# VH-VL binders against UPF0304 protein MJECS11, part 19

Target 1, 168 residues: UPF0304 protein MJECS11, of Methanocaldococcus jannaschii (q60310)
Amino acid sequence: MLSKIERLILANQYKILKILENTSEYDEIIKILEEGYEIFYDEILGHIFDELPESEGQFVLDILSFYDIVVEPYKQKNPNDHEIINHPYSYFKGFDGNSETKYMAFVRFLIEDQKKFSFVAKYAKKTDNFNSHFPMLDKYRKMVELWESKYNKKYDLKREEILDILNA
Short names: E, the ipSAE of ESMFold2; O, the ipSAE of OpenDDE; V2, 0.75 times the mean of E and O plus 0.25 times the DockQ between their complexes.

## First folded at step 12 (VH-VL; framework fv_prolgolimab)

Design k3 (from g6 with light chain S92R; at its last look DockQ between E and O 0.03; V2 from the best seeds 0.00; counts 0 for: pae O 5.7 > 2, placed apart)
Fold by OpenDDE, look of step 12:
Structure k3 (fold): chain C 168 residues (1-168), chain A 119 residues (1-119), chain B 106 residues (1-106)
Amino acid sequence: as target 1 above (168 residues)
Amino acid sequence: QVQLVQSGGGLVQPGGSLRLSCAASGFTFSDYSMYWVRQVPGKGLEWVSAISYSGRSTYYADSVKGRFAISRVNAKNTMYLQMNSLRAEDTAVYYCATEYEDFYYMDVWGQGTLVTVSS
Amino acid sequence: QPVLTQPLSVSVALGQTARITCGGNNIGSYSVHWYQQKPGQAPVLVIYRDSNRPSGIPERFSGSNSGNTATLTISRAQAGDEADYYCQVWDRYTYVFGTGTKLTVL
C-alpha cells in the first residue's frame, strides 16, 4: 500500500517524465496512482525489489572479505598446502540461486558492477557466476560467526585458524 | 630478557605531529601482537592502538581514530605510532606492550614515553 | 563495550589479605587480567585469564572471576604491594581497563 503522499510524489514524477519524453505512455500509470488502484501497483513497482537489510549486506561483505583477503592470499603463498587448497570450502561458492537469490544477486553486483573482491572474482566461471546451486547461507554464517567470535575478525590469520574457520 | 625500549615523544604544539618507536628484543617479535596504551599523569590506563603480529590488522580507540597510525617493521623488531593532529588531551605517558597470542593481555611493557601537547 | 568499575582505594594491614574488585555487567563471561603499577613505573601483569600468574609473580596473588565481579586477592600483604591495580578485558576490537584501585598497606 502506498500513502497519498507517496502516490502524489510518484504521479508527479511520471507527469514530469510524460512532458520530458513527450509521450502518453505514462497516462495509465498516473491514473492508477491518483485513483489508488492498488491491484495494479505490481505493474509499477514490480522491478523494485524488497530490501536487503544492512546486516545481511554486511554479512555478505564479511564472507567475501574472508575469502578475498584471508583465504585467497594464503593459497597463493602456500600452493603446497593441499589440505587447505583441496578443502571443500577453500573457495567462495556463491549462494543458491533458488533459495538465496537476493544474496547471490548482491554478490554479483559487488563483483561485476562494483568490481570488488578481485581474488574471488576468478571463481565466477567455476561457480556458475556464484550460483552454488545449494544453500550456503548457514555455512557462511557459521564461518563468519567463528571468524568474529573466536578470531576477532582478524585478517592476518594463521593456517590453523583459517582451517578452523573453513571447518565451521 | 624480553625487553621493549621506547623512544620519541616530547613537547609539541597542538596540531603537530610526533612519532613514537618501540624496539623489541629477547623474543620473536614477528610472533606477537603489539599495543600502545597511554596514561594521563595521575589518571588511569587507556588503550590507544593495537597491531597484529603481521601488521595486517590494526585497531584504534575512538579517541585517536583518524589521527594516529600504528605500524611495525618486523625485520627491525620495531613498532611505531605516528601521531598527527595532536591535541592537548593527547598529553600522556605512552607505553608500548606485547600480547601473548590470542589471549589479549599485555605481558611485557616498555618504559613509557611522555608526550606533551601544549601551546 | 563493558564498563569496569573498581573501588578508588583499598587499605590492608601488613600480613593481611587485600581484595580488589572489578565490577562489570556479566564480566564473568570475559577473561579478566590484572596489572600492578607502582609510582613512576610501567604496569606489570600480575594475573591473566582470571586466575593465572605469570612467572615471577608470588603465589600470594590470585584471581577469580564470576558473575558480575572479578577479584584480585593479595594474601599476606607486604609493603611492596602498595600500588595501583587495574583490571582489563578485551571486547570486540577494543581493550577496556578498569578505573584503577590504589592499594595502601598499613
Scores: ipSAE 0.026, ipTM 0.598, lowest interface PAE 5.7, mean pLDDT 92
Fold by ESMFold2, look of step 12:
Structure k3 (fold): chain C 168 residues (1-168), chain A 119 residues (1-119), chain B 106 residues (1-106)
Amino acid sequence: as target 1 above (168 residues)
Amino acid sequence: QVQLVQSGGGLVQPGGSLRLSCAASGFTFSDYSMYWVRQVPGKGLEWVSAISYSGRSTYYADSVKGRFAISRVNAKNTMYLQMNSLRAEDTAVYYCATEYEDFYYMDVWGQGTLVTVSS
Amino acid sequence: QPVLTQPLSVSVALGQTARITCGGNNIGSYSVHWYQQKPGQAPVLVIYRDSNRPSGIPERFSGSNSGNTATLTISRAQAGDEADYYCQVWDRYTYVFGTGTKLTVL
């Protein structure tokens, strides 16, 4: 459901695009918006997803920061620490592309578009571009919750503290 | 055997363009990020550019940003460096390289290609 | 990105121990890698992640990294060790090389 103001703004934008691209392909979209044919709004808006809530965005930033600032630099300096290196959660696996789509998309945006989290980015091929193919939200929430409650989300963690969070 | 074979260097005038090629063999090229490193004759190594395994992400040293374009065609097992608006200070031997065994260091290198930018 | 400063030249007598330093602000927090380059050749990795040797690199090559200094150590130096040596770190998608050191074996 679009308001009249929203429909006016969108219709005007499509009129501008029609002129700039010298095309009639937007004529139907303009009519749908101006005349208010709500049944067809999904054809216009289907590529616009619901927001990722601010708290969920912060959660993604937190788990990426844990891996990028704490875990991966530790592993680079301690390549023979097999308990951490071979840990099931030793690297950021991404999110499930089917059930956690918005989280996976946000990770890809942060890494590919914003070029952040450079240590985590090395795992793009291994993780199928951060599609874990398995729900990860529950595990990551336990990790971030422990990191916050027990370690105040500090970055200068000792080995045992890192392992404690990985085992959360 | 794992190897990188380079081509495409030469002499060019300032402001000109060249395209370097780096052909890979002996490994699954599309699994690996690729890198360009250059060396002015008699001087040290300087990282120039990187491209991710899929080609979706590219990175450049500040000294070449906006003038050089890295690309890859995975079907041809080949990476390229398009060098535009060349300057005298771009004169160097250009190496392609990859992180083969693990991340953060380059353990497979091409043989090097000389690019000379001179009037 | 950090600047990695190496001495321009280091000399060592045949059979003695050479030490090549790589200085950088808090370089001990990075993993440091070392390359050997002989004239007309591509670089060859000789140490990775501060102190590890790739397959085929003799045990007389070793490395350390602490504080503001990483060090490549070559014990029992041989004539064939005469080359340029570069340290390297990775920082935010960027490969950073040291300024390079010419090792001369006398």
Scores: ipSAE 0.567, ipTM 0.827, lowest interface PAE 2.0, mean pLDDT 93
ESMFold2 (binder alone), look of step 12: mean pLDDT 89; pTM 0.891

Design k4 (from g6 with light chain S29Y Y30K; at its last look DockQ between E and O 0.03; V2 from the best seeds 0.00; counts 0 for: pae E 10.2 > 2, placed apart)
Fold by ESMFold2, look of step 12:
Structure k4 (fold): chain C 168 residues (1-168), chain A 119 residues (1-119), chain B 106 residues (1-106)
Amino acid sequence: as target 1 above (168 residues)
Amino acid sequence: QVQLVQSGGGLVQPGGSLRLSCAASGFTFSDYSMYWVRQVPGKGLEWVSAISYSGRSTYYADSVKGRFAISRVNAKNTMYLQMNSLRAEDTAVYYCATEYEDFYYMDVWGQGTLVTVSS
Amino acid sequence: QPVLTQPLSVSVALGQTARITCGGNNIGYKSVHWYQQKPGQAPVLVIYRDSNRPSGIPERFSGSNSGNTATLTISRAQAGDEADYYCQVWDSYTYVFGTGTKLTVL
């Protein structure tokens, strides 16, 4: 629900944009805001998403760091370790685009915009740009929780410790 | 063999437009970010623009924002630079480049194409 | 706008070690890449992420990065090493090249 002051500010901003861009495309939005047609406010606000909480952002950074710093370099140095290389969770699959959209979008931002996690980034095509097409949150939380609680989130993990986390 | 082949350069008058093309072969083009870098003859390298591997994100140097547009068509293995409102200071050899092995630096470069902006 | 400062030129005797510097505020916290460019040719990557060599780059090319200075080191310099050298960082959504150094092998 927008206050009258918020509606006034938004309507005036769209009027300015209309003039600067020399366009009529904002005329309907201006009318919705000035006349108060609340049922259509979602069309105006639909591209402003709720924030991803800091703790969830850190969780995504943690799982990406585990794969990028620990798992993928291990696989590069040990190309014949078939148990790890063929493990069901041997590479970062991303998040489900349908039910975990904010997490998938944050991964794409980190990799495409910020250019982080270069080993993980090589899986973009294999993972449909990090859309796993099924929920991954519960699995990744188990992995990060085990990594933190049992191994203090260290990066110099032994083979058996990596497998333990992958099997979490 | 990995290569980038450029085309579309030439002579143009100030205020004119030109479109550069960069065609990739020998690797999976859609996995890699692409870049434009220019070099005034006898001078150093200057980054111009970048585009992410999916095309989702584009970046521009301040000197070209609003005048240049980078794009890619992954099905054609080709990146483009549309240059509008050209100025004399845009005269340079333009290189395309890509992150072939990793995503964060320019590993493979095209041969360069000269753009000359003069009356 | 960030600036990466390199000396305009460096000379080295054949067989000796050349060092080319790249100066920038807190550059030691950034990943520094190095490119070689011979006259009339496109640049070639010779060092990535401070100290790593791409496949095909001789071991005599090495790099370091700490504090406000990154350094490209070319041991046992050969005539074929004569070229322009550029450092480069990715910073704040911008690619920044150094000012360039002409290496002359005497």
Scores: ipSAE 0.005, ipTM 0.581, lowest interface PAE 10.2, mean pLDDT 88
Fold by OpenDDE, look of step 12:
Structure k4 (fold): chain C 168 residues (1-168), chain A 119 residues (1-119), chain B 106 residues (1-106)
Amino acid sequence: as target 1 above (168 residues)
Amino acid sequence: QVQLVQSGGGLVQPGGSLRLSCAASGFTFSDYSMYWVRQVPGKGLEWVSAISYSGRSTYYADSVKGRFAISRVNAKNTMYLQMNSLRAEDTAVYYCATEYEDFYYMDVWGQGTLVTVSS
Amino acid sequence: QPVLTQPLSVSVALGQTARITCGGNNIGYKSVHWYQQKPGQAPVLVIYRDSNRPSGIPERFSGSNSGNTATLTISRAQAGDEADYYCQVWDSYTYVFGTGTKLTVL
């Protein structure tokens, strides 16, 4: 449901587009909005996805930060630490494209569009562009929770602390 | 060569305070975590405190929590142990130590400093 | 909280092999480090991360760790190996040392 104000704003935006593009292709959309034909709203808003809440966005930033700032630099400094290197969760696997699509998309946005988390970015190919093909949300939540609760979200973690988080 | 030189020990009465110093040379001090370990003469080793390379994180044995404070000034390549409310059971040789790898071991040790708490 | 148990003393004949054990619950899942301490001296790291030798430590020194027991092995024992030996691990924001073992070379 759209309020009259929202409909007015959207209608005006489409009217602007109509003028800028010198086209009549938006006339029907404008009419739908002005008349309030709600049954067609999904067609207009279909490409607008539900929000990723701020807390969930922050969570994604946290787990990426853990890998990018803590894990990856450690592996680089300690290439012979096979226990960490070969740990199943020693690299960021992304999120499940089936059940965690919004998270996966946000990761891709952060890495591909914003060019952030450069040390994690190298795993794009290995992880099918950060599609883990398996739910990872719960695992990452446990990791971040442990990182925050037990280690105060510090970045100067030692080997055993890193391992503890990876085993979360 | 890597070296840790300690100072600041001595005799103090119960309830008194003492500050130990550990001066580092021969390596990039700010890159490594530091530790204090003590040893009662004729007895075993006991970890006392640790501080991360940045100084942001500090850790203490339960026996010294609330009484001891570890700190470091990276610009001076020096680590400190402020010991307050000293007790007789704190009497020991105190060692400072450093870790060159991030695996929670002490690979370089100072020469030790005797702290005696007695009336 | 973990307790690392070492024998009080170990004796070895000159040229023979000494083994010093460090017992702890599931210690095999932790990294164990070993220190040598001679009378009147500071401890010296002789083994780190179960089986690695720092520079300057003879190849006669080796370490292993599995199950509930870590072991420091000193082959071809020399008189100069007579010292106290301590194992050490990290656990839950604490550094835990073993009770220590006095090695006597006969």
Scores: ipSAE 0.023, ipTM 0.584, lowest interface PAE 5.2, mean pLDDT 92
ESMFold2 (binder alone), look of step 12: mean pLDDT 90; pTM 0.909

Design k5 (from g6 with light chain N52Y; at its last look DockQ between E and O 0.10; V2 from the best seeds 0.00; counts 0 for: pae O 9.6 > 2, placed apart)
Fold by ESMFold2, look of step 12:
Structure k5 (fold): chain C 168 residues (1-168), chain A 119 residues (1-119), chain B 106 residues (1-106)
Amino acid sequence: as target 1 above (168 residues)
Amino acid sequence: QVQLVQSGGGLVQPGGSLRLSCAASGFTFSDYSMYWVRQVPGKGLEWVSAISYSGRSTYYADSVKGRFAISRVNAKNTMYLQMNSLRAEDTAVYYCATEYEDFYYMDVWGQGTLVTVSS
Amino acid sequence: QPVLTQPLSVSVALGQTARITCGGNNIGSYSVHWYQQKPGQAPVLVIYRDSYRPSGIPERFSGSNSGNTATLTISRAQAGDEADYYCQVWDSYTYVFGTGTKLTVL
């Protein structure tokens, strides 16, 4: 439900767009907003998603940081450590595009738009652009919880500590 | 056999444009990020640009940002470098390259093509 | 991104050991790769990840990396080793090449 003030502001914005673009394509949207046809609000607002909570955003930053700062540089310096390199969770797999869509979208934004996590970014092809195609939230939460509780989220982890977190 | 074959290059005036091509064979081109590296004659190697496997992400050295555009057509197994607003300092041999065996180093290179920017 | 400084030139007598350095602040925290380039040719990878040798590269090529210096070592130098050599690291989506060293075999 939009407030009357929100509807007025949006309707005025579309009136401005109508003039700037010299078009009548916004006439229906203006009427929906001014007359309050709530059933059609999703046509106007459908591209605006609910927030990703700050704590969930931090969680994504944490798991990406673990891979980008700890795991991937370790693997680059230790290319013959096959237990870690061939570990099932050796690289960041992304999130499930169907059930974890907000998390996957945030990863893509961080990597593609903000150009962060450059080591992790190397895995874009292997991970179908960070779509894991199955739920990863529970696994990553176990990893981050162990990293925090047992290792205080330090970055200078020893081999055995890295493996401990991967096995979480 | 894994191969990158370049074409394009030549002499252009300052402010002019040129398009370089890099044709791939012997591997699944759409699985690999691609790179341009240049070398001023008698000087060292300088990374210029990168494009992700899908073409969705592009990267540029500051010296060429806004003037060069990297692209790829995976159906043609070909990468391109569109060079606009060329300057004398862009004169170099341009190499295409890829990370074939693993990341972080380039182990497959094209033969290089000379671009000369001179009045 | 780091600056990788190499000596402009290194000379070695035939059959002797050549050492080519690549200096950078805390370069030991990076993986360093080395390329050989002969005149008119594309670079060829000779060492990757500090000390590993691609298939087909003679074992007389070796590498090390610690602190602020990475080193390419060529034992029993041959005339065919005369070339330009570049170190390289990867950092934050970019490839960073060293300034290059011309190796002359006397």
Scores: ipSAE 0.624, ipTM 0.853, lowest interface PAE 1.8, mean pLDDT 94
Fold by OpenDDE, look of step 12:
Structure k5 (fold): chain C 168 residues (1-168), chain A 119 residues (1-119), chain B 106 residues (1-106)
Amino acid sequence: as target 1 above (168 residues)
Amino acid sequence: QVQLVQSGGGLVQPGGSLRLSCAASGFTFSDYSMYWVRQVPGKGLEWVSAISYSGRSTYYADSVKGRFAISRVNAKNTMYLQMNSLRAEDTAVYYCATEYEDFYYMDVWGQGTLVTVSS
Amino acid sequence: QPVLTQPLSVSVALGQTARITCGGNNIGSYSVHWYQQKPGQAPVLVIYRDSYRPSGIPERFSGSNSGNTATLTISRAQAGDEADYYCQVWDSYTYVFGTGTKLTVL
C-alpha cells in the first residue's frame, strides 16, 4: 500500500511526465493513484524491484573482489597451476537467474553500469552474463566467510590460502 | 527477419569527420547492445566501439578514444558512430553488429561501410 | 588484454577435416567465438561460447577450448568452406579478435 503522501508525489511525477511528453498515457495511472485503487498498484510498481539490503550488496562486492583482486591475478601470474586453473570455482560463475535474480542483476549492474571488476568482466560471455543457472549463494557465502574469518580479508593471499577458500 | 542496414561513410580528408548509421529491424532494438567493428582491406578485424542496450554505457578501443563517439536512438532503432579527427589509419570497412540471438555475441552484422581517409 | 594467435593459413583437401587453432594465454578461461568471412562479405558467426553452433551452421563445424588453445574444427570440408576465420573473446570491456586464418580447400 501507498500513503497519501506517496500517492501525491507519484501522481505529481506522472503529471509532470504527461506535460513533458505531451501524452495522455499517464492519465489512468494518475487516476489510480489519486483515487487509491490499490489493486492496480502492481502495474505501476512492477518495474520497481524489492531492495537489495546493504549487507547483501556488500556480500556481492566481497565475492567479486575476491575473484577480481585475488583469484584472477593469481591465475594470470601462474598459468601452469592447473589445480587452481581447473578448479571448479576458479572463476566467478554469477548467480542463478531463477532463484538469485537480485544478486545476478546487481552483478550485472556493477560490471556493466559501474564498470567495476574488470578481470571478472571477461567471464560475462562464458557465464551467460553471470547467470550460473544454479544456486551459488551458499557457496560464495562460505568462501567469503572463510576469507574474512581465517584470512582477515587480505588480498595478498598465498596459493594454499586461495585454494582453501575455493574449497570452502 | 533480423537485419542491420548501414549508411554513411565515404571519402574524407585527414582531420575530417564522418557519421555512420546503422538501422536495425526485425528485433527489439532496445534490448540489445550494439557494436562497431572495422577491417582494413586485406587485414583482420578490429573492434572499435560498443554501446549498451540502454545507451548508458559506451566503450571504445584505445585507438579511437577521444575521437569517436558511439550513440543510439532506440526510438529510431538506429545506432551511430561519429568519427572526428579522422586519420589515414582509420581507413577501413566499418561493420555494425549486435548480439541478437540467445546469447551475447556478434551474431548479426551489417553489410559494411567503407571509410577512406586520404588527402 | 589477451593476444590471440592464429596460423596465417590452413589447407585442407575436399572431404577432409580442417583444424584452425587460436592460441592465447589461458584462453580456456574465456569464451571463444569463431567467425567465417568470405571475400566481400561481412563476417558470419559459426561458433559461439567455445562449442555452440548458431542456427543454420552445419554440424560439420565444431569448436573446443581448453588450456591455451581454442580450436575450430571443420569436418568433411567443402569448397564453400574456403574463407577467413577469426577467433574472438571479450576481455575487460573490450573485444579481441585473433589475427585470422585463411582456409584453403584443395
Scores: ipSAE 0.012, ipTM 0.561, lowest interface PAE 9.6, mean pLDDT 92
ESMFold2 (binder alone), look of step 12: mean pLDDT 91; pTM 0.913

Design k6 (at its last look DockQ between E and O 0.02; V2 from the best seeds 0.00; counts 0 for: pae O 13.1 > 2, placed apart)
Fold by OpenDDE, look of step 12:
Structure k6 (fold): chain C 168 residues (1-168), chain A 118 residues (1-118), chain B 106 residues (1-106)
Amino acid sequence: as target 1 above (168 residues)
Amino acid sequence: QVQLVQSGGGLVQPGGSLRLSCAASGFTFSDYSMYWVRQVPGKGLEWVSAISYSGRTTYYADSVKGRFAISRVNAKNTMYLQMNSLRAEDTAVYYCATEYDFYYMDVWGQGTLVTVSS
Amino acid sequence: QPVLTQPLSVSVALGQTARITCGGNNIGSYSVHWYQQKPGQAPVLVIYRDSNRPSGIPERFSGSNSGNTATLTISRAQAGDEADYYCQVWDSYTYVFGTGTKLTVL
């Protein structure tokens, strides 16, 4: 539900848009908000998604940082380390577009919009734009947990430490 | 026996420079990251700088960034701290140490006093 | 980055158990290390990654870390345990030390 204050604010914003765009297309929305017809709120708010909590956002940043700052540079400097190179989780696979959509979307935002994690960005095509098509949240959580708890989230990791995290 | 032996340090005027050395023995030096920590007498520990095992990556505390430079020569089993533009607040006992990592090693040098005074 | 807060001093009777705390926001999500420093000496690692003892450190030393508090526990305190103790974490390319605690054995 929306509070009366929220409804008033939103209604006023749509009234402003009405004037600016010289249109009547917002009249119904204004009426819905002023009268408080909650059943139609989803139609108004449909493009506003549920929040990604700060902790979850940080988690995504952490796993991407691990790959971008730790794994990818290692692979570049050690191209003959086939155990790491050929490891099933040696590259960031993204998140599942079906069950982990908000995570996948955030990854895409970080890489495509903010232009972050350049070393991970090269896998966009390989990973169907970071859609793993398989749940990855649990795996990544184990990796980050191990990285933080055992290795104190440090970025200067040795080969055996990287491998340990990949095997999490 | 595993040990770190420090050298350098001493008295220097503000704006001056000084280089500290840390020689390692008893272990494979190139396998371990290293760092410098300083301590004002009677005060707590403050991290200064760190360098990766390969020397490829370096880290600095904000208080010394741009003035200090950490380096290492693995072939000589030695790490260095080049301190430039020294200030009075840099006065402290400086310790070198191995970073504790996957191989469960942490060794400290004996410390060296750096005094910055006019 | 986290701020690690330690009590200035802790006193313990000979043979009793001392507990030194290291407080920090969500410190339980970090690996906490503990160092012992005696007067005129370099620090010595006594606990690593929250609860592990290096070789040569007595079993009397133990550690825990959860929530907002890490704790170094020294059981059966001996006179030789009198020293300063520091907790330490790594965060965002920075090593962070606690403020230090002076342990006095009575």
Scores: ipSAE 0.000, ipTM 0.525, lowest interface PAE 13.1, mean pLDDT 91
Fold by ESMFold2, look of step 12:
Structure k6 (fold): chain C 168 residues (1-168), chain A 118 residues (1-118), chain B 106 residues (1-106)
Amino acid sequence: as target 1 above (168 residues)
Amino acid sequence: QVQLVQSGGGLVQPGGSLRLSCAASGFTFSDYSMYWVRQVPGKGLEWVSAISYSGRTTYYADSVKGRFAISRVNAKNTMYLQMNSLRAEDTAVYYCATEYDFYYMDVWGQGTLVTVSS
Amino acid sequence: QPVLTQPLSVSVALGQTARITCGGNNIGSYSVHWYQQKPGQAPVLVIYRDSNRPSGIPERFSGSNSGNTATLTISRAQAGDEADYYCQVWDSYTYVFGTGTKLTVL
């Protein structure tokens, strides 16, 4: 399902790599692309994934920001608030590694590669590196929608407002 | 009996290298992040480096970036600090530490002196 | 990264109350932790999360934090309280220590 132009561009790039790395290991890939052996394209393209849409990326940034800027600092200052500390959604659990893989991968990129969301990052061991092992999209969507619609996504939330969002 | 036992200090010339070790016991080492903090004799505490529970992520103070490398071997319950291109200002007592509850250091090693001098 | 400023030294009469301050811009938004360090020894945590005591720390150690100042309070000061004291916060993957205060019990 590659166009002739796409195959030409890729073949030329592998020819450049062959020279830069001084290797013959790309010779087969070049032939596959130039001669159009479609059955083997998956060997070349298997690691290129569909884009995460901008709106979904923003959604992940929003839920991480809620936990990192609002919830976790509140918990650090209020260690005896057991209703919030022991709440089922008290910490960011990640996303389901099976059904929400793109979201989990983006969280790991944000934390491990970009080194952002440092409060949330402390939960890596507890959350199996942000694999929640159950679907979280619907819950987080409700939380972010309530935060936006009722509280205008402000960060200076009162205790009852935090609890309201956790209970969404 | 939670314990951090350090080793590997000593005298080294400027530009030299040294590796510090921190052996853990009495807790599940692979569950916790580990830290290095140093103290120039007669001065205050300075955070140096951190490593995540899995060893996947490392962090460094600007003063040591590119010269120091933190690592861990969870099977040995041991963390290391490889110190390269040592300078006179790296002379300090080096402590390893860990945290059970986030954001503060509950358990400290006994400290090991590193002296960088001609 | 916040800068945590402590007085260089504090003196207290035996049996009196010592107060050691830790100043920082909006430090009240952080959780502040306190360590005691005696000569030749590793630091020991004496207060965590502003005002909580670890097991084994006497009740005469207490803490507070609001605005731009966190305070470690040692009531009924004893000779054994003579030590260096450091405040600490955590911010963006780093541990930030105060400049340190030498407490002298007279």
Scores: ipSAE 0.499, ipTM 0.799, lowest interface PAE 2.7, mean pLDDT 93
ESMFold2 (binder alone), look of step 12: mean pLDDT 90; pTM 0.905

